# VH-VL binders against Exosome complex component Csl4 (csl4), part 16

Target 1, 189 residues: Exosome complex component Csl4 (csl4), of Saccharolobus solfataricus (q980j9)
Amino acid sequence: MRTQGELTLPGEELAVIEEFMTGDGTYEQNGIVRAAVVGKIFYDMLNRKSNVLGFKKIIFQHLKKAKYVIGIVNSIKEDSALVSIVGIEERGLASPISAYLHISQISNKKINNVTDAIKIGDVIKAKLLSYTFPLALTIKMKDLGVIYARCSRCGYLLIKQDENNLKCQRCGNIEQRKIGSYMVKKGGN
Short names: E, the ipSAE of ESMFold2; O, the ipSAE of OpenDDE; V2, 0.75 times the mean of E and O plus 0.25 times the DockQ between their complexes.

## First folded at step 7 (VH-VL; framework fv_benmelstobart)

Design f1 (from e4 with heavy chain H97R; at its last look DockQ between E and O 0.51; V2 from the best seeds 0.00; counts 0 for: pae E 3.2 > 2)
Fold by OpenDDE, look of step 7:
Structure f1 (fold): chain C 189 residues (1-189), chain A 118 residues (1-118), chain B 107 residues (1-107)
Amino acid sequence: as target 1 above (189 residues)
Amino acid sequence: QITLKESGPTLVKPTQTLTLTCTVSGFSLSTSAVHWIRQPPGKALEWLGVIYWNDDKDYNAAFMSRLTITKDNSKNQVVLTMNNMDPVDTATYYCARDFSWEYYFDYWGQGTLVTVSS
Amino acid sequence: DIQMTQSPSSLSASVGDRVTITCKASQDISNYVAWYQQKPGKAPKLLIYDASNLETGVPDRFSGSGYGTDFTFTISSLQPEDIATYFCQQYDNLPLTFGQGTKLEIK
């Protein structure tokens, strides 16, 4: 069993149905209760339910007012990416909110692959397109996109080389990204 | 050490404006939200409003028309202004820090009793 | 607004007793509930957050449970220093709202 309060991603195992039933933000598959959304695990010991905590309605109100959000790319599919919103503007969220980024919302120019613009683990600055779930994001604007990224080869933080490329200070690897207001400075974080 | 302290008049006449100051220490107003909460004698707590790190505010709708919250980061002060005070507004007024924008309060001022009376 | 209906309004118990206070939310608020202890002439003190998490430094005789609309606060073994008024609070939506409070006395 997972730890109470632990962050979970969609698809991750939370419990077996014999121990806990499905609750909010979860689903059952082959006797296993799994997270359906990103969030914090909450086991309701009284009702024996596994829950993945969503967002406070207060937070949702802030989302509606937010100029941008900060998210982490959790997974990438053929035409979209799953993003966990971990911050609203300059302030982090204790409980991430799941959102998705469609390939069409990455750049004004045509992109062939999502992975050409973003990678798993990248931190992105994005804007919400709508306020209905699932939340849709866009990074098409010039200042939106990847703001933190690590080298796919060695894992070291990348620094901005030019408008579309990041360079690893450790191994020299150069990677393409849809770069936003990139925050990593030379020689540090 | 984190501290909050309310200061201001403890006696206000009806129809006058209440101005309270919350002085904070141990944390920065540029990175934290501060709430105002009041409690009439022997009654429940009532949330009034909040000022966020970015100077944005949220108010309880019940007080929005006569409540203003401002802050000065350099002075570590948050100011509550409430117009048209009435005896029903007699209460202990607290400022409290929001725990990492969770909207529950880990640190409180000691509170200041404000009496509205002619 | 979300109403937090707290019960009982007052109770008296003996040292060592198990004490239970309940709060019912007017709508589903997940686990976004905090519990406070307020001693006479003092500001509220946070005891429980997120319905069941014990605040740092708080004795483990205090606990909370619940999810959705029904929440409970429990003192497993009442101590003399626990004389206070206890409040629940929801922070699912604005305005933030509190329960009416429970005044706890010792027999």
Scores: ipSAE 0.383, ipTM 0.803, lowest interface PAE 1.4, mean pLDDT 92
Fold by ESMFold2, look of step 7:
Structure f1 (fold): chain C 189 residues (1-189), chain A 118 residues (1-118), chain B 107 residues (1-107)
Amino acid sequence: as target 1 above (189 residues)
Amino acid sequence: QITLKESGPTLVKPTQTLTLTCTVSGFSLSTSAVHWIRQPPGKALEWLGVIYWNDDKDYNAAFMSRLTITKDNSKNQVVLTMNNMDPVDTATYYCARDFSWEYYFDYWGQGTLVTVSS
Amino acid sequence: DIQMTQSPSSLSASVGDRVTITCKASQDISNYVAWYQQKPGKAPKLLIYDASNLETGVPDRFSGSGYGTDFTFTISSLQPEDIATYFCQQYDNLPLTFGQGTKLEIK
C-alpha cells in the first residue's frame, strides 16, 4: 500500500489486485492496480478499492499564476513536511493538492528541526517553487509562514505576540513558529 | 435571488465592436466568477472567457485577439467587448455564474441575440 | 482542445420510454462533465454535474454516469415536459467545450 492521500502519477502502482480492487481513477494491469490519472490516493478500506481523487487541469493553470497558496500541515518527517494546499490566494479549493516543504525552504535563519518552525495542523501561507509533481513549497519570505495555529496544550486559538512568538490567551502558553502574515494579532488587526 | 441579465445592441455591422453588459444581482462579483458563452443559431455553445473575483481572466484562444472582459464590482456589471465583428459571430450571447472554480454554471442570463449584418 | 462527441444528434421517443444519450471526450477528463437541458429560446439549465450528481430541484428521473472518456445521460421515464435539446460540457481543462447536442422529441 502507498500512503493514504499521497500524490500519484498515471501508471504508478497502488496495490495488488488481491488486496484492493480497482476503483475511481485506477486500472488493473497484470494483477497490479495502477493510477489512471494524477491525483490523491484514497484506499476505501470498507469496499477494498483503490481510488485516485483527481483535480481539474484548470486548477494547475491557477497554481502557475498564483502569488501564494494556503496549506495545512498534515505530517512532518525528519527534514520535510507534507502540506495540503487548500487554497490559492484568497480562494479555497474543492479538492486539496498535496505538496511538500523541505527544511531548507522554511527560513533564511538556521533551524534545527522542522518542528521548531511549524507543527501539524498549522495553516501556512507559502509559495510554489515548482509546478512539476511533487510540488515543492517555500515559506522563506517574510510574509510567508504560519498564519493560523492552535495552542498545543489546550487547542485554543494562538495570537501573534511578536516576530517569533504566538501566545494562547486561554492558558498563557507561548509557542514559536516561522510566522507569516498572521491572521490574529495582539493589539493589531 | 440570483439573476444575470445581458444587455446591449442586437444588431451590429461587420467590422464594428460589440459591447455587451451583464448585470448581476443576488451575489457579489468579488466572490464569484462570471463567464461569457455564445451559441450560434443551431450550433453548439462556444465558451468565450471568464473573469474571476480578483479580476484575473482567461480567454478562449480562438477569440483572445479581439476579446476583452472587464468588470465593475460597484455597478454589479461584467462587460464583454469583441472587436471586428463578422457575420459568423451572429449568436445568442450568455453570461453565466461559476460560484468559484467549478467551471459548470448554476445560473445563466436569458441571453441576447446579436446579429452581425450590413 | 478537448472534443466532446455527443450521440445521437436527435431522437424520438414516447412518454414513459427510457432515453440514453452519450458523450465521448477526446482525452481523459476524469468525471468533470456537466449535462444541461435547453428548451427553445431559453437559457440552458444545469441538470447533472461531476458526471453523476443531480443539481438541486432536478427530478430524479434524470441521471448521469461515467468516468474518463465515456459518459452517459439517462432519462428513466420520459415526460412531456422533457422535450428539449440536451448537451454535455467538459470542465477538466480550458477552453470549456460542449457536445453538439441531442434534440429530443416525442413520437
Scores: ipSAE 0.352, ipTM 0.746, lowest interface PAE 3.2, mean pLDDT 88
ESMFold2 (binder alone), look of step 7: mean pLDDT 93; pTM 0.945

Design f2 (from e4 with heavy chain S32Y; at its last look DockQ between E and O 0.47; V2 from the best seeds 0.00; counts 0 for: pae E 9.2 > 2)
Fold by OpenDDE, look of step 7:
Structure f2 (fold): chain C 189 residues (1-189), chain A 118 residues (1-118), chain B 107 residues (1-107)
Amino acid sequence: as target 1 above (189 residues)
Amino acid sequence: QITLKESGPTLVKPTQTLTLTCTVSGFSLSTYAVHWIRQPPGKALEWLGVIYWNDDKDYNAAFMSRLTITKDNSKNQVVLTMNNMDPVDTATYYCAHDFSWEYYFDYWGQGTLVTVSS
Amino acid sequence: DIQMTQSPSSLSASVGDRVTITCKASQDISNYVAWYQQKPGKAPKLLIYDASNLETGVPDRFSGSGYGTDFTFTISSLQPEDIATYFCQQYDNLPLTFGQGTKLEIK
């Protein structure tokens, strides 16, 4: 069993059905209760249900007014990426909100692969395109895009080299990203 | 140490405007939200509104037409203004601390009793 | 608005007793419930947040449970200093709303 309050991603195991039944944001597969959404794990001990907590409705109201959000790229598919919104503007969220980023919303220029612009683990500055679920994001604007990234080779924080490239100060690796207001300064902070 | 303290008139005449000030310490108003909550004598708590770190505000719709919340970060003060006071508005008024989008209150002012009477 | 129906309105119990207070939300609010203790002439004190998390410094005889619409606040062994009015609060949606309160007295 996982830890109460722990962050979980879709597909991750939460419990076995003999221990806890499915609850909000979960599904059962082969006797295992798994997370269907990103969020905090909440075991209802009284009703013996595993839940993945969503966000407060209040937060949704703020999302509608937000100029931008901060998200973490969780997974990448052929033509889209799954992003966990972890902040509204300059404030962090206690519970991440799942959103998706379609390849068409990455750049004004045609991109062949999502991975050419963003990678798993990247922190991105994005805007919401709609306020219906699933939430859709865009990073097409100049100031939107990757704001934190780590080297795919050595894991060290990347620094901005130019408008489209980040460089690793440790291993020298250069990687392409759709770079927004990049926040990592020279020196690794 | 986080502290909040309400100050202002304790007696208001009907139809007059109430102005209360919440002075905070131990945290910055540029970082945290401050809520106003009132409680009529012997009754339940009632949320009035909130002012956020970025100066955004949310009000209880029941009071929106006559309630205004402002702040001065440099003075560490939040001000509540409520127009057209009525005896029914007699209550202990609290300001309370909130952080990280929680919307539950870990720190409260001591409260100030405001009586609306002729 | 979300209504929080709290029960009972008043309760009298003996020292050492198990005390249970209930709060029912008018709609599903997940675990976004807090419980407060308010002593006469004092501001409310946060005891429980997120339905079941004990606030730092609060004795472990206090607990909360529930999810969705039904929530329970429990004092496992009532102490003399626990004489107070207790309130539940939802923070799932604005406006924030409180229960009517439960006045707890000791026999």
Scores: ipSAE 0.588, ipTM 0.854, lowest interface PAE 0.9, mean pLDDT 93
Fold by ESMFold2, look of step 7:
Structure f2 (fold): chain C 189 residues (1-189), chain A 118 residues (1-118), chain B 107 residues (1-107)
Amino acid sequence: as target 1 above (189 residues)
Amino acid sequence: QITLKESGPTLVKPTQTLTLTCTVSGFSLSTYAVHWIRQPPGKALEWLGVIYWNDDKDYNAAFMSRLTITKDNSKNQVVLTMNNMDPVDTATYYCAHDFSWEYYFDYWGQGTLVTVSS
Amino acid sequence: DIQMTQSPSSLSASVGDRVTITCKASQDISNYVAWYQQKPGKAPKLLIYDASNLETGVPDRFSGSGYGTDFTFTISSLQPEDIATYFCQQYDNLPLTFGQGTKLEIK
């Protein structure tokens, strides 16, 4: 049994059927209950059911029409990042929507690691590649990418220095990102 | 403060076109959607449609063939146009604000009763 | 379209009574239910969203519960100012749909 409230993707194992039956957003395969949709795991202890609580369907109408979304990088894997969509264009969301950003969608230039271009906690401006789960993002376009970041060394706000570099005004640390329409930049230059 | 107010004719003849204007204040039409909802006398509310911040629209399929929603962000106005009115369309018409972006309505206009009668 | 069926259609109760209204959705809508109060001649007022969350400024005698298809709205101790019609609304899918309403009268 997984952790209550944990994010799950279609096909992931949730429980054995003897432990919990199928419920909303799940299916059974060879005695294993699996997620059928993206969402949060909910084990109904009273009825012994495994459920996946999906996202609101109406929010997807907004996503289909969006020119861009705003996300926060939650975690980074070898070849991808999980991103919480927190805004659709200029509008904030009350409840974040999970999406992923594959390394191949970060830059037109070759990068070796996801962390060469983005870091956990970065705010990014991105475009959706898909409107079905799992939601896929790209930041390859010129204006897409990191728009707000904090210093990895001291946590202070980073300021855009040039096309590829951010600088911490507190400790002097310089960090590279795939920079989009960055919100804070060096004034007077 | 957030306000919405419906204005327009209260009596139309069958087959005529209804035009209602929702005038809003306290929020930006460039950021928030506005919905149109009607309530026939003594009956349940009926959602008609929505215009979004980016001028995209969704309509209830039952009304889509004769319904148009437009807006002018600079005038703070959202306009509902409904063609070919019928006595069945007699209702109080509301515009409503979805401040949370979650499709439930925390602010409503006072409503305007539109009567369709020969 | 998702149908929202309310029960009862009308209800009479005394001040201080516990009042319960139910809505049943024609399909699973998770917790995407709002409840409104509508007084005669006025627009609806939002009371509860996401099935159980109280809107800001709404008295705590109002509550809601439910998940999936069956939803309950409760007034724990009826007050004179609670005379109104109460509606549920689903927002799982477009078109947005409302229950037919429950007219609450105070004896």
Scores: ipSAE 0.006, ipTM 0.541, lowest interface PAE 9.2, mean pLDDT 85
ESMFold2 (binder alone), look of step 7: mean pLDDT 93; pTM 0.948

Design f3 (from e4 with heavy chain V50L; at its last look DockQ between E and O 0.78; V2 from the best seeds 0.00; counts 0 for: pae E 4.0 > 2)
Fold by OpenDDE, look of step 7:
Structure f3 (fold): chain C 189 residues (1-189), chain A 118 residues (1-118), chain B 107 residues (1-107)
Amino acid sequence: as target 1 above (189 residues)
Amino acid sequence: QITLKESGPTLVKPTQTLTLTCTVSGFSLSTSAVHWIRQPPGKALEWLGLIYWNDDKDYNAAFMSRLTITKDNSKNQVVLTMNNMDPVDTATYYCAHDFSWEYYFDYWGQGTLVTVSS
Amino acid sequence: DIQMTQSPSSLSASVGDRVTITCKASQDISNYVAWYQQKPGKAPKLLIYDASNLETGVPDRFSGSGYGTDFTFTISSLQPEDIATYFCQQYDNLPLTFGQGTKLEIK
């Protein structure tokens, strides 16, 4: 069993159905209760349910007013990416909110692969397209896109080389990204 | 250590405006939200509003736009202004700390009793 | 507005007793509930947040449970210093709202 309050990603195991039933933000598969959304695990001991906590309605109100959000790329599919919103503008969220980024919302120019623009683990500055679930994001605007990224080869933080490329200070690897207001400076974070 | 302290008049006449100041220490107003909460004698707590780190505000609609909250980060002060005070507004007024998106209160001021009377 | 219906309004118990206070929300608020202890002439003190998390420094005789609309606050073994009024609070949506309070006395 997982730890109460622990962050979970979609698809991760939370419990077996013999111990806890499905609750909010969860689903059952082959006797295993799994997270359907990103969030904090909450085991309801009284009702014996596994829940993945959503966000406060207050937070949702702020999302509607937000100029941008900060998210972490959790997974990438053929035509989309799963993003965990971890911040509203300049402040972080205690509980991430799941959103998705479609390939069509990455750039104004045609992109062949999502991975050409973003990678798993990247931190992105994005904007919400709508406020219905599942939440849809866009990074098409010039200032939107990857703001933190690590080298796919050695894991070191990348620095901005030009408008579309990041360079690793450790191994020299150059990677393409849809770069937004990139925040990593030379010699540090 | 985080501390909050309310200051201001403890007696207000009806129809006058209440101005309270919350002086904070141990944290920056540029990174935390501060709430105002009041409690009539012997009654339940009532949330009035808050000011966020970015100077945005949320108010309880029940106060019919009588409430204004401002802050001065350099002075570590949050100011509550409430217009058209009535005896029903007699209460202990608290300011309270909220670091980021929690909306529960881990630190409180000691509170200041404000009496509205002619 | 979300209403927090707290019960009982008052109770008296003996030292060592198990005490239970309940709050019912007018709508589903997940686990976004806090519990406070307020002693006479003092500001409320946070005891529980997120329905069941014990605030740092709070004795483990205090606990909270619940999810959705029904929440409980429990003192496993009442101590003399626990004489106070207890409040629940929801922070799922604005305006933030509190329960009516429970005045706890010791017999």
Scores: ipSAE 0.433, ipTM 0.819, lowest interface PAE 1.3, mean pLDDT 92
Fold by ESMFold2, look of step 7:
Structure f3 (fold): chain C 189 residues (1-189), chain A 118 residues (1-118), chain B 107 residues (1-107)
Amino acid sequence: as target 1 above (189 residues)
Amino acid sequence: QITLKESGPTLVKPTQTLTLTCTVSGFSLSTSAVHWIRQPPGKALEWLGLIYWNDDKDYNAAFMSRLTITKDNSKNQVVLTMNNMDPVDTATYYCAHDFSWEYYFDYWGQGTLVTVSS
Amino acid sequence: DIQMTQSPSSLSASVGDRVTITCKASQDISNYVAWYQQKPGKAPKLLIYDASNLETGVPDRFSGSGYGTDFTFTISSLQPEDIATYFCQQYDNLPLTFGQGTKLEIK
């Protein structure tokens, strides 16, 4: 088993089924209990269950009121991305909340692939479309989208160059994203 | 270093309005929530409500008809107003810090005892 | 509202004894339970959060466990300075609610 309270991502191994059964936020695959959502691991030692806790019910009320949320792109599928909400407006969350971003909600302009606009590890500013599970996001609006990204070639910070382009400070690589209120701009800081 | 301190009257008469001020230091009211909790002598704690960094509020339904929580970020003050006080409202009143949507309390004020009697 | 029923209401134990206090929630609250120590005339002190996590600076003789509706708080070896009232708090949903408390005394 892993460490109690440790952060886990969907698909990560938590236990073998003989040690701990499935609980909240987990599923079983070939005798392995895996995380179904992003969250903190909690092993129920009394009932021998593995749990992943994604959010408190109280936090849902805040999501309804939020002008935007901050998320990290965890994985990308055919027509969507799995996103970990790590902040509500200007405040970080101790326990991330799972959500998804459908390709139709990325841009008002036509895009063919999710990866044309966002990549794994990107930090995005988004708005919630739904307030029941599964939580859905949009980044269509001008201020929404990628706000922090790292270079796909060398991993260093990308700096906003113009409306559509980011530039790596280390290697000079130019990348495109659906850019929101980007944190670091050329000449901005 | 996070601190909270409750101030205001220690005696009020039945039917009067109680106003308490929580003065905070070591954190910003624009980044954290502050809760009000009371404890009648020898009894369990009762959660009254909170004010969030964005000025949103949640109140315990049992008190919401006569309870108002406001704040002034520039003064580092959170204000509790409770109308129509009754002797059953005699309690020690605390303000408490909530760091990041935790809803449990790592820092409390020292508390102020408010007595309601004629 | 979620009720937290705490047991026992009062407890006497000797220095060195293992002390166990329980809280039962009126509905499933996952692990969203905190435990506090309160000495007379003082504000509560946070000991445990998320059912089993020890707050910074709290001695390791204190521990907590449970998930769902049944939660326990344990002092592994009672010390004279542990005389206080102990209570649980749920934070799964509003309003936040507290147990009635357990007054701990030395025999």
Scores: ipSAE 0.251, ipTM 0.700, lowest interface PAE 4.0, mean pLDDT 88
ESMFold2 (binder alone), look of step 7: mean pLDDT 93; pTM 0.946

Design f4 (from e4 with heavy chain S100T; at its last look DockQ between E and O 0.66; V2 from the best seeds 0.00; counts 0 for: pae E 3.3 > 2)
Fold by ESMFold2, look of step 7:
Structure f4 (fold): chain C 189 residues (1-189), chain A 118 residues (1-118), chain B 107 residues (1-107)
Amino acid sequence: as target 1 above (189 residues)
Amino acid sequence: QITLKESGPTLVKPTQTLTLTCTVSGFSLSTSAVHWIRQPPGKALEWLGVIYWNDDKDYNAAFMSRLTITKDNSKNQVVLTMNNMDPVDTATYYCAHDFTWEYYFDYWGQGTLVTVSS
Amino acid sequence: DIQMTQSPSSLSASVGDRVTITCKASQDISNYVAWYQQKPGKAPKLLIYDASNLETGVPDRFSGSGYGTDFTFTISSLQPEDIATYFCQQYDNLPLTFGQGTKLEIK
């Protein structure tokens, strides 16, 4: 089995059926219990079931009112990214909320790879497409996208150079992102 | 150290308006939520409502028509106002801390008993 | 509103006994249950959140389990200071609702 409370994407293995049966947000395939949705893993030791938790229904009302959310890119798959929502508008969350960002929602321009536009550890400003689990995001709009990033070569802060390019002030590396209202620009913020 | 303390009148007459103040310390009202919860003598706790960091609010529908929650971040105060009090509203009133969107309560005030009688 | 039905309403046990209290939710609330201890004249104290997680500083003789609608709170070895009323609370949806409580006494 995996770690209790670990984030998971649809299709990931959670347990073998001999350990835990299927529960909420899971399905069985060839003796393997897999996640059916994005969320946190919860193993019910009382009933021996694997579950993937959604978010509390209460949070739904706050997400519906939000103009934007702030997230951190946690992991990247072939055509999507797992994002941890860490803030709703200007306020931080005590508990992050899981969401996903599909490649089709990154840019109005055609892109071939998620990593051409965002990378793990990037801070993004995003808008919600759905207000029910699984939570979906978009960064297509002009002010949405990467707002803070670190250099993939040396780890130093990246500075916005123009609409599509970030530059590392330490090593000179140039990186492209889908840039939103970026926090640090040439000449400072 | 996080603390909450309820203050206000302990006796009110039927039809009067109750005003209770929750004074908080050790956390900021601009980052946390504060809930009001009451406990009638010998009975279960009843959730009344919450005020969030951004002044947004949620109220229990059973009390919504006569309940108002406000706050002053600079004074560290959250105020409960409940109109048209009735003897059935006799209870100990608590304010409680929520680390924003947790909805369980790690810190509670000591409570204040409010008695509603003629 | 989500009803939380707690059982038993009162319980008498000896020091060292294993004590079990249950809560049943009127609908599936996944694991969004907290358990509180309330001593006479005092505010509730949080013991368990998310059905099974111990709050910081809570002795490990306290535990919780369950998912969906059926939840269990256990004291593995009753101590004299555990005399109190215990409540469950759901926080899946508003309004937040509480069990009616279980009064625990030493016999």
Scores: ipSAE 0.316, ipTM 0.696, lowest interface PAE 3.3, mean pLDDT 87
Fold by OpenDDE, look of step 7:
Structure f4 (fold): chain C 189 residues (1-189), chain A 118 residues (1-118), chain B 107 residues (1-107)
Amino acid sequence: as target 1 above (189 residues)
Amino acid sequence: QITLKESGPTLVKPTQTLTLTCTVSGFSLSTSAVHWIRQPPGKALEWLGVIYWNDDKDYNAAFMSRLTITKDNSKNQVVLTMNNMDPVDTATYYCAHDFTWEYYFDYWGQGTLVTVSS
Amino acid sequence: DIQMTQSPSSLSASVGDRVTITCKASQDISNYVAWYQQKPGKAPKLLIYDASNLETGVPDRFSGSGYGTDFTFTISSLQPEDIATYFCQQYDNLPLTFGQGTKLEIK
């Protein structure tokens, strides 16, 4: 069994059905209760249910007023990326909120591949397009886009080389990104 | 150590404006939120509003028309202003700490009893 | 607004007794419930957050449970120093709201 309050991702095992039944944000597969959404695990000991906690409705209100959000790219598909919102403006969230970024919302110019602009693990500054679920993001604005990224070759933090390219300080690898207000400074974080 | 302390008049006349100051220590107002909560004698707690680290505010709709919360980060002070006070507003007023997105209160001021009377 | 219906409004128990207080939310609020202890002339003290997490420094005789709409606060073995009024609070949505309180006395 997982730890109460632990962050979980979709598909991860939470419990066996003999111990806990499915609750909010979970599903059962082959006798295993798994997370359906990103969030914190909450075992309801009274009702014997495994839950994955969503966000407070208060947070949603803040999202509506937020100038931008900070997210982590979790996965990339052919025409979109799954992003976990981990912060509203300057403050982090206790529980990530899932959102998606469509390829059309990456740049004002045509992009052929999502991976040309963002990579898994990238931290992005984005703006919400709508406030209905699933949440849609945009990074089309100049200040929006990747703000933290690691080298795809060696994993070291990248620094901004120019408007569209990041350079690895360790291996010299240069990678293209839709760069926003990039936060990594030379020689450090 | 985090501390909050309410200060201000303890007696207000009807229709007058209440001004309370919450002085904080142990944390920065630029990184935390401060809430105002009141409690009429022998009654339940009532949330009034909050001022966030970025100077944004949320108010209880019941008081929005006559309630204002401001802060001065450099002075570590949050100010509550409530207009048109009525005897029904007699209560102990608390300021309370909320670090980030918690909205439960781990630290409270000692509270100050405000009596509205002619 | 979310109403937190707390019960009972008052109770008296003996030292060593198990005490249970309940709060019912007017809507599903997940686990976003806190419990406070308030002694006379003092500010509320946080005991439980997120429905079941014990605040640091709080004795383990205090506990909380529940999810959704029904929440319980429990003192496993009542002590003399536990004489106080207890409140539940929801923080799922604004405005933040509290239960009516439960005044706990010792026989």
Scores: ipSAE 0.573, ipTM 0.854, lowest interface PAE 0.9, mean pLDDT 93
ESMFold2 (binder alone), look of step 7: mean pLDDT 93; pTM 0.946

